# VHH binders against F-box/kelch-repeat protein SKIP4 (SKIP4): the designs that were tried, part 32

Target 1, 358 residues: F-box/kelch-repeat protein SKIP4 (SKIP4), of Arabidopsis thaliana (Mouse-ear cress) (q9m2c9)
Amino acid sequence: MACIVEDPQRAGQSNETQIALISGVPDDISKSCLARVPREYHMAMKCVSRRWRDFVCSDEMCDYRNEFNLAESWIYALCRDISGGVFLHMLNPFSSRRSWKRINDYPYIPMREGMGFAVLGKRLFVLGGCGWLEDATDEIYCYDAAMNTWFDVVPPLSTKRCYFACETLDGKIIAIGGLGLNPNAKRTWDIYDPLTRTCKSCSDVNIVPEMEDSFVMDGRIYIRGGVGGSSTAVYSASSGIWERMDDDMASGWRGPAVVVAGDLYVLDQTFGAKLTMWCKDTRMWIHIGKLSQLVMKQPCRLVSIGNSIFVIGKDCSTVVIDVENVRKNKMNGVMVCSSIPKTWDDDIDVISCKSVAI
Below, E stands for the ipSAE of ESMFold2; O stands for the ipSAE of OpenDDE; V2 stands for 0.75 times the mean of E and O plus 0.25 times the DockQ between their complexes.

## First folded at step 18 (VHH; framework vhh_7b18_3)

Design u01 (from m03 with Y100R R101Y; at its last look DockQ between E and O 0.67; V2 from the best seeds 0.00; counts 0 for: pae E 2.6 > 2)
Fold by OpenDDE, look of step 18:
Formats: sequence, C-alpha cells, structure tokens
Structure u01 (fold): chain B 358 residues (1-358), chain A 119 residues (1-119)
Amino acid sequence: as target 1 above (358 residues)
Amino acid sequence: QVQLVETGGGLVQPGGSLRLSCAASGFTFSDSGMGWARQVPGKGLEWVSRIYDSGSTFYQDSVKGRFTISRDNAKSTVYLQMNSLKPEDTAVYYCAKFPRYSSWYFDLWGQGTQVTVSS
C-alpha cells in the first residue's frame, strides 16, 4: 500500500511563475552553485527565498554535495540533562570556534531512557525508550539536519523497545533486543526500511535482551549485552542470522566502540580511559594510548569522522584523537589530543553520538 | 489508478545492454521525482538511480558510468539504460516515485522486472 504521505509543504505551491533561483541563471547552474556553499551558511541560505529554502532542505541538495565531495560531517549528540529532558547537541568540527550548540527542543520527545539513536542520510532517528512510569515504546522521532526540524510522523517500530542496540546497515535501521513488557521482544530485532517505510521483526536465540553497546564493521553488526557485557553476537546480512562473536575479540570489548577506516577501536573506561585497537591479522587487542582524565569526564561516547575519533563525555567535553598521529607519536603512553570545551550546561549526560554528513 | 509499470527486463550476457522503461499513470508525472531500485537475491532493496523533476540525475557508485536514467514527461515514462552489465547486476528492478524534495523514500512502486546477467 503506497502510503502517499503528502508532504505538507506542497500545499502552497500556487502557479507562481517559477522564479529563478538566481536571476539570469539557469536553475541547474544555480543549484550547482548553491550546493557548493559551506554547510555553516545553509541556515542563512534558507532565509533568501522559499525556493532557496526548499532546495537547501531537499535531498537534491545533499545529492549535489555528495557528487561534488563537499559533504561536511557534523556531530550530533543525544543528551540528557538533570531534569531528565532529552535533547540534541550539535558540533561543527570544521569551525574555527569549535563549540557545542543545543538544538531546539522537540516538545514531543518525552523523558525517556534507553532510546536508540540512528542516522540515515541527513536524518537522525530517536527510537523507542522507556520512562520511569512508562513501559517500552515503539515511537520513532526523526530530525532532519538540513531542515533543522523534527518530524512527528514516522512509522513505529514493530516491537516496543528500550535499552536496545540501534545500528544502520545497508540503508536500514536495525533495532536489536532490549527490554519491555513483552518477553518475546527481548530476542528479536527490527529492520526498518525507509525506502519502503516498512518494519520487519525477526527473532534469534542469540540475541540477548539488555544491550550495552553495538557497532558496524565490514557489513556486520556487533552487539554486546547481558550482565557485565558477557554476551556478544554478530549479525551478517548475507546469512540473516546472529552468530557468537569471537572470544578474543569479545574479551577486549570493554567500552564504547568505533570503527575508523575499517579498524575497530574501543575506549576502556574501567581504569581511566584507554584506547585500544583490534588487530584483525593477529587477532589481538593493541594498546594505543591513554587519555588524560583532566580533559574528559566519564562516561564517554565515541564517534568517528575521517581519521579522527571524537571522545565525547559528560557535559559534551570532547577530545579529538587523530588516529594516524597517535600511531606515529606514542609519547609515554599518553595520547596528545585536542580538546573542545564543555557546553554551557552542567550535568549533561551523553547518551549517544552520531555524525551527519550534509 | 496510480501505477507504475516496468518493461524491458530479461536475460543478457555479461557486457551486454538492456533498456528498462517505466510507464507512469494516475499522477502528475512532470512534478515527480523518479527512480530505480533493485533487489539482489538474498539482499535488501537498494536504490540504483534517481531523476528529479528538475532533470538532475544521480547514481549509485556501483552503476556510475554504466547506467543512465532519463525521463520523457510527454510520455510519462522513465528509462534506465543499462550498459556493460555484470553478473552482480542481476536483480529485480523496480521503478519508483519519490516525493518532491525528498528521495529518502519511495511512495509508489512498480511490480518490478527481472534482469538476469549470465553467460
């Protein structure tokens, strides 16, 4: 059933003589020009005209920028404050004045825990979650990074979930495991396809209910859960099944994980902050370095852009690690990193971090 | 009735060419972005090519330089010229429509046409 979701924004296009995007310039050329404008100015561009706004907010804009290799990755952090409120912070890592900015609050995201956070294209998704007095939910909220707005109507998950793993694979959002009133939900995963707007639920005995962490590497989804992270599993899209993770690899997965240029890095936060790398060839974890406790506040999350790892802790305190530099310049086991100051708000917990390229 | 009907699929040898056609009806074709997606056996749906109402075209990396999408608004038809076909291109190909200003999802799908590339 083709759900023709009428884009509410289409209602007002009266036959207004298609005013050229740029006077005296063909639209294709205009679009090409507009697409070359740095991302930091896109907000201003949206103020020029309705037509500019529409184009800047369009997927066509993103397509141009991708074709031109002009896409810029910004970091988005799903955060919780002391009140329990959930909100997004954004960081432009290319700015000369690197600072976190709070995104306008979405009035409809309730105070929830155990939410999933995923990125597809220019859109961020906040999925599921539970409250103190609320069971697991199946609600999905979508934020468009180009539009700078939240969308209320996204098809829900097939299964209500909280404290679940959430990853993107092959253009789909995968929601794995979690807690809820339905005991059967604990060993299931949902595949949400935005192209078809469908959600399929599957089950596997190797899925554990309480998820702590997940990452995608080499087209596979890795999950860790259970008491103390004792349970791991790997999903392959080709087989459609979950398998047990390698014990050697699993043994070193003791914190947030991120993949950089095909390599797996883990921040072990048990005794300080130790960055480790999984060596595929030797099947061993290699110690890369330690982060100073002075520059980051735990708990931390990881996100990668290019060859850089962003370690984002409490109050969005951020340390930037260049993986190439760290490999070359091992000084006494302490990694030389750049830091980005914390936000203006205190007592912010970072739930999850993702990058969005536009 | 709103519908998309694909034609032109079939069996072709590696290195061969096919041209797919998709006839649209029941909506204002000229105002709609169109695309092609494919489903490889055992894999999920993936978009192959998109053409906006403006005429701008985009391709997946895997088909760039080999496939060409075009449209004829007078005929309400979108085309996919597929050249230098590879066994990996074997899939069911679907014509689809996406909303204005968004290619994030398709809101209308054809029934699909089978393309098989085999020696």
Scores: ipSAE 0.666, ipTM 0.886, lowest interface PAE 0.8, mean pLDDT 87
Fold by ESMFold2, look of step 18:
Structure u01 (fold): chain B 358 residues (1-358), chain A 119 residues (1-119)
Amino acid sequence: as target 1 above (358 residues)
Amino acid sequence: QVQLVETGGGLVQPGGSLRLSCAASGFTFSDSGMGWARQVPGKGLEWVSRIYDSGSTFYQDSVKGRFTISRDNAKSTVYLQMNSLKPEDTAVYYCAKFPRYSSWYFDLWGQGTQVTVSS
């Protein structure tokens, strides 16, 4: 990322704070202009000067882009290869040639299972996990999608855990339940607050056992756990209290879930791969359409961007469902969808997927 | 040595205004980002506003249009002008510093000042 040859006379000092971003232009105007450049060109911008690189990688850039509603969501898949190594693949869904790219420059993460995966701003977090010879860990690794670098997060989780629900809510990362040396881990949750760099543990006997899946909707975290997904619960950030999930809502949660524009969608792959939506007003599940199972092998992960659902399977093979357009383009109840080819790295398991907006 | 000192808190009727001030010392103020966060009863700590070393300002949606953050580098002071105050704005307000280029966390905090909006 040092595209610019360093001046040997400047190696011991930075001159970028003295130099305008664009000659003859106030820096606030320059930053407004640079923030409008599409994300696909940000790598090239880093090569213009050190000041450009610093701004493109900064949280200030993200704040400008959010202020102007310019943020672009890219998809990141947490993957495991056959050796057990953990790494990321990235997809720019707005590129003219949509293909998955493996992210280089990642730390070695030992063979782990049951890790949490969460997003906060431009940062991806990998939390906890365990191995065959290793108990659960409390370690947290962070990938900064603007800098394309990994770093350790301090403090670690308050509770070592694996196979837990992990979500971002109200600017904090919440790790819920799971397994570990402490048998009470399944009835606790950790709240990681980046602003204060603290992690605290809370407990409640109403938390479901072993976690399988989760989503965030309307300021609440919904979780599903227990044998065969038999237990469900809802965490409300405003009260800090766990409640029982609506029985009718829970009954239709029979596969991976995603929220699109405030509406809950579930892909039920039991028979015929059906997409359903929870209708809050009627408290019923509505059939949206059928997806042919011939395009995808289970298990699948779901990510939403705008009105699109990305269904991501083994080797990052991907089907894209535009929920607004499926009504217009169905044939005999089968949704007309687009696809994105799998990665060049065969035999890759997809652990989890998230979108990062920059 | 290194410190942030807030002033200007108090009791105000809904619709009223307050101006918070934060005097900084012991670090290069002009190279630092500054912000305000608040501890809301029952909801916890949340950011309110940020101002970068460049002068760029950003606000939480709930206060946008009502609050204005500003800085005076010559006096090493950051301000929060709070207009059209609502009962929901009741909180302890903290002045805070973040590193240049990064607002991911605040690495220095003030003692806090109470703002109460009550009829």
Scores: ipSAE 0.519, ipTM 0.837, lowest interface PAE 2.6, mean pLDDT 83
ESMFold2 (binder alone), look of step 18: mean pLDDT 85; pTM 0.858

Design u02 (from m03 with S103T; at its last look DockQ between E and O 0.66; V2 from the best seeds 0.00; counts 0 for: pae E 5.7 > 2)
Fold by OpenDDE, look of step 18:
Structure u02 (fold): chain B 358 residues (1-358), chain A 119 residues (1-119)
Amino acid sequence: as target 1 above (358 residues)
Amino acid sequence: QVQLVETGGGLVQPGGSLRLSCAASGFTFSDSGMGWARQVPGKGLEWVSRIYDSGSTFYQDSVKGRFTISRDNAKSTVYLQMNSLKPEDTAVYYCAKFPYRSTWYFDLWGQGTQVTVSS
């Protein structure tokens, strides 16, 4: 049964003479016009008519905006509160009043640990996880950022996973390693293709069970795991195999990682918050600067938009680093950054952060 | 019966051209986005091109500038003009449709047509 993630509201539209999106305007032109409206107004647009709603929420809308280079990236943070509840928070970095907003609670996401978080297009995916009384799961939940709604009917992972690496590559979600009752699952990865709704499981001896961190760079997936992050591997889609990561590169991977304009940045949180960059040419880690602990609370996660790194810590305390500016203006080893205040919620841990462009 | 039937595949030399056709039946073709995907042996399916009901077209980066997708609603047919073919384009090509007002996934597939680019 193809679980049609159909918006139940879309089922009933009979052969009604498709009311023009805009009266007197051909639909193609109308769509082009609507696609040019800034993202902050998309909610209002959905209130104009059902047809507007449908279009704004469509993948077509997103495709138009991408074509026109109008896509706006917002940040989404998967968070956990003291109760163990999992929530999604959103930040519009383009807003004059930059503030984190909690997205409506999804009642169906159980309190789980070790969940994966991935973005494909306008959709966010929460994958797997485990609970106190629950082993690893294969469940996938999808949030559509345009629709502002959760979907619970997504084909599951081929393998139940908890504390696994989750990345996107070539339009697919890659779930790597993890813990579970099945010991064989620990050295496997799943390739989930949303377009075809297929999930393929593969195995490799270089995959370690507990994953701590991952990133994608130059079409390769880098993973770090094992006890104390001692194990690293690199996946190349061209070869289809996992290889050992370079030792020099691996040695400096001591925290959350993000790729900006092809360069790898790592936030070392061992003693304070130090931003480092991997120099491909010299094969050395370069110290970029230190972040003040006054503006962020550890542990932090990283996400990039354009040339900016967003450092997101407890309670969604956020520091914004312009990479170009920081590279040019090193002041006494402390990076000059802009800050975004914490949410109104206290004691929120940020599990993962992603950006969604719409 | 709802079905998609691909035609036009075959053997072509590098640099050559092929035109694939997909005949659709059993649904309102004009209201459906259509697409082409391909599968290399031993690899997964990958989308190649999409055409929406609006006529908007999209292409995978690997085929941009070489492939052209089009549709004829009167004939309930979608086409893929493939020019400047490369050995890397060798695959089974599938015609597929999107669900109504969605481009999230393909919900109907043809049987596929083999395209082989070889000297």
Scores: ipSAE 0.042, ipTM 0.445, lowest interface PAE 4.2, mean pLDDT 85
Fold by ESMFold2, look of step 18:
Structure u02 (fold): chain B 358 residues (1-358), chain A 119 residues (1-119)
Amino acid sequence: as target 1 above (358 residues)
Amino acid sequence: QVQLVETGGGLVQPGGSLRLSCAASGFTFSDSGMGWARQVPGKGLEWVSRIYDSGSTFYQDSVKGRFTISRDNAKSTVYLQMNSLKPEDTAVYYCAKFPYRSTWYFDLWGQGTQVTVSS
């Protein structure tokens, strides 16, 4: 639906004569009501007036929705087409028409790869990366999911890097290891605070230099590196130190991982697609179920919303697994909850997926 | 130019109370969101509370029910009432301003005021 452009003369009105958000309703009541509107309608609300647009895009709206437990998580996939162009797809998992939508692109270096992808609040961050002839960059691009726009005034990383682990923990974005112009980048990590626009760089000789995958669990970042995941390490944010990963835990980490309600799940794609869960009590991996490869185009990325795991493959082909439902199933079963058709775009690679709650 | 000046810090015993004040100048106070952040010793900076130009207030989980943020637009002043103080509340507290349409970052910080909670 097309938005009505606000009249420039009305936009120049004094704030002292500000029009009510809803005629006959105090603004604080109006804001409480508007915050309760389902996220799928927020785009339309932005077209009502300048004041509605400002509120819907504001962090105040997000704060209300979080306080009321109304936040809705949508999935964002960082994608690359065959020309090397980088863009975002978005999925509203609660829509009756669950389909991926392409988001307005901002120019990226067409051959940029090895980028970090992280979420903080309503914002997505694309960090670093390199081209085939260009060394790594420290650039950060920020997409605001409430405003549906990209920002270009984001302070850079302290260390230029690509092919690094990138996770959000305790309101900070942590970029770990990788390759870059500084040969020591592989043994450093940046702690980026978007709130203060500062970045702190740290180093430790024990960091695994090549990063393949990561996840966050219990205030710690788990990292798998090397070909086939041969090296593992754990970063503890509370102490700032690196630890060895439990050998039994590491042995079963043979594919993309996701944490659901504090439990670690891994999709092992070695011989078919098997979903497994790490059981801390027994220190064993438990087989949850098996996915049919006929419904998936590998390689896959995992993201969770509530008790659902979204398995996202090439062209954004998607399978949704209900974790509670699969826990009831017998071992060695075929697990399928539902599927979401791939996008219109042919031959897109999914680099990373994250959820954004607004 | 734009300035934020915090006052009201000090030493207090556990269970005690303090009231911080932040005097603002050099901008249209009523158009801005305000907040408090704290620098905990040995830790990073963390947000504590936010108050929007509308008067809506929000709090970090660790201080909910104990801290109250308020503003007086006529005096261009933000307050933080801190009750039931705990040793982990010990920090330098900063008053901060953020843009009306976004709280993605605080664009101005005060000088800070030390709050120490110990016997």
Scores: ipSAE 0.238, ipTM 0.688, lowest interface PAE 5.7, mean pLDDT 80
ESMFold2 (binder alone), look of step 18: mean pLDDT 84; pTM 0.851

Design u03 (from m03 with S102N; at its last look DockQ between E and O 0.01; V2 from the best seeds 0.00; counts 0 for: pae O 5.7 > 2, placed apart)
Fold by OpenDDE, look of step 18:
Structure u03 (fold): chain B 358 residues (1-358), chain A 119 residues (1-119)
Amino acid sequence: as target 1 above (358 residues)
Amino acid sequence: QVQLVETGGGLVQPGGSLRLSCAASGFTFSDSGMGWARQVPGKGLEWVSRIYDSGSTFYQDSVKGRFTISRDNAKSTVYLQMNSLKPEDTAVYYCAKFPYRNSWYFDLWGQGTQVTVSS
């Protein structure tokens, strides 16, 4: 995967005698060794040498870690505080002391709303949105989770979008619908390819303007929008068209959605926090359980890692649900979950959550 | 016609109070978020406060604890209570609405009302 942002500093690699990564060790072995270091130490590794830094931040590092099945998924939350400031929080779910950490302030787009949030590989993308004095934008910003840096030089969307659906499919970012001054934008979708740095815009009458939620399941993109979430559509890459979503399925989509092991889960937040699952076979929504409001503050977002659903609410209050355990151990409708305390910051709204595996 | 009309501006001593009102017409007020922005002489516009249709309120850091935004849906009016006014609060204050539900940015600006804080 070609680095979207060429670090201008890499051009000057003069023939300097390539200092071995590890003295006395062949580079291939060194790389294999370095790749086995847990992700929590990668920041420290970058401080060892320039060459270490470069390797740790490289796609090659990710390739090694994937090959060795060492990739670790961390959760990233795009958050907004009361001032309108946008920033990222990070959670290492593998840590013995699970806590949210603020990693970086959003350097370029303060006080934006309606942004898209997507992950491709080790990179997070923040797309579009609107500012307090401006309408929808087409700006795209990239955060590299390995480098821990933001990049601002990313080709824009073809269409300015705010409050749009944003998903990843087949290595591309799909931006769907949205609000803005341009009425035509409401029924369009963009395909952004970070490798080619190109964005293609398409139109479909089944796309609704204001998007509330979206998810990807079985290679299809599901979107929900409109007043009260009354409009749904499904995109299939094979057909290239948007179709109407199944009515039964749509009827139960009343909150944030996440796919776990091919199954769709929805957190209905209308009256408390109810986790439901879509059963493909019966075409019915199954009640899984209720979450205690004591451990989380609405509104919540969902992200999955493995067989676990992370429910992330206000102030990054987090509940972790093991789907397998919950399905097996239905106790009186209340789900037994583990909790992660809120951040030290108050009045943080979680805009979106994604996981990045490195 | 969609319109916002600000009132309540004027001259006040430092430490004094003013209450701005914005009367809205031409749209469903109860469904719209509202807000205030101000323009200091020689500077750009800055947002001051926001109130959503739900009643949730937000403030710029510079006015937190001193200003209070509120709304009366029956009167289609949004208010800005300004207490402990400072010379730096001198500006033209504009009322605005959100274009969409839960928006952060403003549209449909009023004509503005002058607030002057001076000894």
Scores: ipSAE 0.023, ipTM 0.353, lowest interface PAE 5.7, mean pLDDT 85
Fold by ESMFold2, look of step 18:
Structure u03 (fold): chain B 358 residues (1-358), chain A 119 residues (1-119)
Amino acid sequence: as target 1 above (358 residues)
Amino acid sequence: QVQLVETGGGLVQPGGSLRLSCAASGFTFSDSGMGWARQVPGKGLEWVSRIYDSGSTFYQDSVKGRFTISRDNAKSTVYLQMNSLKPEDTAVYYCAKFPYRNSWYFDLWGQGTQVTVSS
């Protein structure tokens, strides 16, 4: 390790005299104040000084904001254009102007299918995937949402895989099953901790080979997979053991799923677009309503922020469902929703969506 | 030679206390963020606490209010005071160094010290 600026072990005026973050304010108080600034203004804060930029981009900033319960969730969509290029789009859902912004696509992620997409803290991870007649890869790309930069060199998965379930649980990214020329992928899962650079590979004969969808609820990863989505499984983080999914729950899981305040919602698009909710007490799916304004081509993805479900479809066209409001204000079984315009970039498919809280 | 050496682990009854120490050498300690992680039996590693070069401290929810991290830059040492210990705190505890900026992994960690809480 090399010191470029100053050596803190060197006794001298430079170490004892440093520029305050805010003139006349101790740095620890300054940091608590800066951490309270709304995320919308963090880019501007980076322009104030080098010390401000360093702090705003730091893990310390994120830790302060979590300590104060000030984290703000923005939505990130992993997208693909007609040429096969892979990009990110970003949305601040609470700004006065709710519009999707294209994130700098450099480095350009190689054209691949079946990639995993996961969030840990301020970071987004794009994992694995395969191309036409290409072997699956173990490569991981990492986007840091505080620094707004990509890192294309991170520790890889222990197993090359594509078309796999990928979720974050207990500070780890769990990559489950999938396909590849490596025959182990379909019966294995990797437990990847980017903080400690550990990747543990586990196996179980009960894991299905091709994954369609997954969600996380109550410390468990729920997976729908197999040929035609014919099977389901549940991974319990506390035990590290696979469990059987409730048959009644599985029967209604016929589309993208999202969890809002501990409640499971599914968008079924087989006949129109209808939103249902799983009721644990009665073990029944409850019809919430139809989306009359939803003219969305598959694939559609769901992400939740607060009490709202964001339904994100072709070209990032978006319908926002406030689940508390629609439960109270249904008209003829049709939910009253707001919308966010599609992007300018035509013919964009949304591969996956996640929220990042900073 | 860059290294981290943990001491202070042991066996303690529920409700008891332990103090872990981690002596650092071979790098500029005062510029580094430091922390503790633990490996609970049958489970993976989880972070416990972080202390930045500024002195700012942060804790995982399950230990907040019971554990206190501190550092002594003159001795190049980081400490973890563990109070009101529970059987669930039984783990191997690792001292770790966080990289400056752009950190998403531990840069260096020790060999660990066993903490056992049983009645």
Scores: ipSAE 0.309, ipTM 0.728, lowest interface PAE 4.4, mean pLDDT 81
ESMFold2 (binder alone), look of step 18: mean pLDDT 83; pTM 0.840

Design u04 (from m03 with S30D; at its last look DockQ between E and O 0.60; V2 from the best seeds 0.00; counts 0 for: pae E 2.2 > 2)
Fold by ESMFold2, look of step 18:
Structure u04 (fold): chain B 358 residues (1-358), chain A 119 residues (1-119)
Amino acid sequence: as target 1 above (358 residues)
Amino acid sequence: QVQLVETGGGLVQPGGSLRLSCAASGFTFDDSGMGWARQVPGKGLEWVSRIYDSGSTFYQDSVKGRFTISRDNAKSTVYLQMNSLKPEDTAVYYCAKFPYRSSWYFDLWGQGTQVTVSS
């Protein structure tokens, strides 16, 4: 990107709120140029001036980057250490030195279990949860990945809940079922609408307690719950109704799931780790490959970027699987993968992982 | 008395045009980002367009190229020029304000104005 001009003398001579973003360049042109800078350099850009920091951290920059189709996805893992402390690790998958970095900030999230984890734009949300002797909470905390800071979200959830399904659909955060002091929490779902900053609670008998897993595909939320994952349901935001999941599809859902380009992939962790894919045409689960037990520590979480599935296990040990050949309907029975070293913070469990595009 | 008041809604044939206006009062308009959202019958609210205090404009994909947002800081007014209207554009349109640097939510809303596009 050749249009960015740095002027160290200008940055040191005038107050930041009144100076041009780039000396001798109209601000509209400057913003277009700054939005094209790769995300790995955004931290350095924040140090140039207050005006640069404000723009880099703004939703306006995100709007420019989306307009140019330049958003870059980084992976964030919600983790727990041996003391029960909850924190984030972050991975830039495009860096030449791909390694997990702990978010170095003030501790913010209280020690809790069964929390929801969701993404909307540049923001990560941690919702609800409970402690061993503590009741479920309705609190929502937000991490802004551009600002690298935490803040409280208002209003809270409509119902206090833990061990619930949590997904983003149609620009809203959906918190489904779970446990809490209110026995009706297990049959409710909350819809948090960030645009209006409102939270609405709904009820349906098809929602069961003991949420095990969820994913979003084709504008619908799929959940698995009940004793041993015996119940499945599908939510459509357009209709607001819950339906039965396809029995053949449900039968193969035996582990964490991720959607890549509209295709459902599941990691079956029974006696090792086996990656499978749902084939809509044949209504069958297709075996893709098996992860080595010597490389992956369980339990594992999945997140995708492009045609790559990131399998993230204990201590953030990570295997990257390219599924481009599977999407072209090519099967060879051999799965080629690469790995990313575990974090230095040993004895951490990965609660959930998401990608954030900026 | 912080207010946003929309005008300019009405009935229009497919392919027609309307211009919505939103008069603002009771806050520092020049420092605020402004936007439009719409409530489509049977659906939730959706974002339509936003304009930052800098003058930068952005649009949802479904209206890009057909709608234009603008602002007149001297009159504390934001506009939405709606061209090539389609039946799916039928909705209650709301003018809204978003906080400085944060367009992920609107913190002030108007009363709404109905736009109906029908043959």
Scores: ipSAE 0.549, ipTM 0.843, lowest interface PAE 2.2, mean pLDDT 82
Fold by OpenDDE, look of step 18:
Structure u04 (fold): chain B 358 residues (1-358), chain A 119 residues (1-119)
Amino acid sequence: as target 1 above (358 residues)
Amino acid sequence: QVQLVETGGGLVQPGGSLRLSCAASGFTFDDSGMGWARQVPGKGLEWVSRIYDSGSTFYQDSVKGRFTISRDNAKSTVYLQMNSLKPEDTAVYYCAKFPYRSSWYFDLWGQGTQVTVSS
């Protein structure tokens, strides 16, 4: 029975002569015009009229922008403050005044640790987690970046998870491993399909319990976990199985990882902040450069947009690395980077970072 | 009863054409965005094409220029004209209804129709 979620707002649409989006302009043309407006003005656009708001917030808007190659990627950081509160920060990297902005707090996200963070389309998902007195949860929260609102009702995970890996693959959210009261959950992974709003749980013996890091490369999911990150596994959608990761590759995975243009980069934070790249051809890790600790505070997370790596540390201190430039301009092992200042908030830990294109 | 019923699937040679139809009933069709999705054996469900209530159409890159989605509100029917079919297009095709102004999930889908492209 397809639960027709009757949008309660549809009941009152009397035959009100659909007021044109733009007076004197056909709606299709109007939509095309509106879709070309830069993302920084979308908030203002939503204030013009209800119809504008609805369109700007619609998936149709996103479809237009994607079709026109106008989608702009902004960075979202899931953060925790000293109180244990969880909130989102946003960065527009295209702004002349690049600064982090705090997003309105989700009223219902409890102080949880070990949450997953995923992006599908224009939506951010916060998954699972555990509290001080709360075991692992199966709750999923969804934030729509166009609407700037949280959704209240999202189907839960099949398995309660905390400190698990969370990735997106083929339009699905994959939740892998984690901790909880259920010992069997540690060797399971969930496939959440927002298209069907279903969650499927699978098991594999190669899944490690506590996850430290994960990334997607070439259609495969890589996970690292266990004591000291000693356990790695790779999932291939084609085989449907988890396999052991290459030892050489695994040996250099010593921090946050990001894929840029098909290449894997890792920030080794054991002794400073060293950026390394995995060379597929030679099967070796290549040292790219070292980041100054003056411009970033550890621990750091990574996110990529285009050919740029954003290194986001404590208090959302941000360093931007252009991968192409770094490859060309190796000056004495120090990477020339641009920096974005920290937020006004002190003692903010960045849990995870993702980019959303709208 | 709210339902979507797909028709028009079948076996076709590479380079051939098929036209899928989806008859909708039990809901206000005119206000609903519609779409087609497909599932390749062993793979997940993927979008193929979308048509909004406004008539705006969108396609996956893999089918652009080959497939055309259309709708007839008077008949409460959505169509997918598939031209220049390739073996890679072999899948079960599903008609789907989207929530109002949303396309990231569907709240109703048909039973699907098999499309097989083979020599």
Scores: ipSAE 0.563, ipTM 0.847, lowest interface PAE 1.0, mean pLDDT 87
ESMFold2 (binder alone), look of step 18: mean pLDDT 84; pTM 0.849

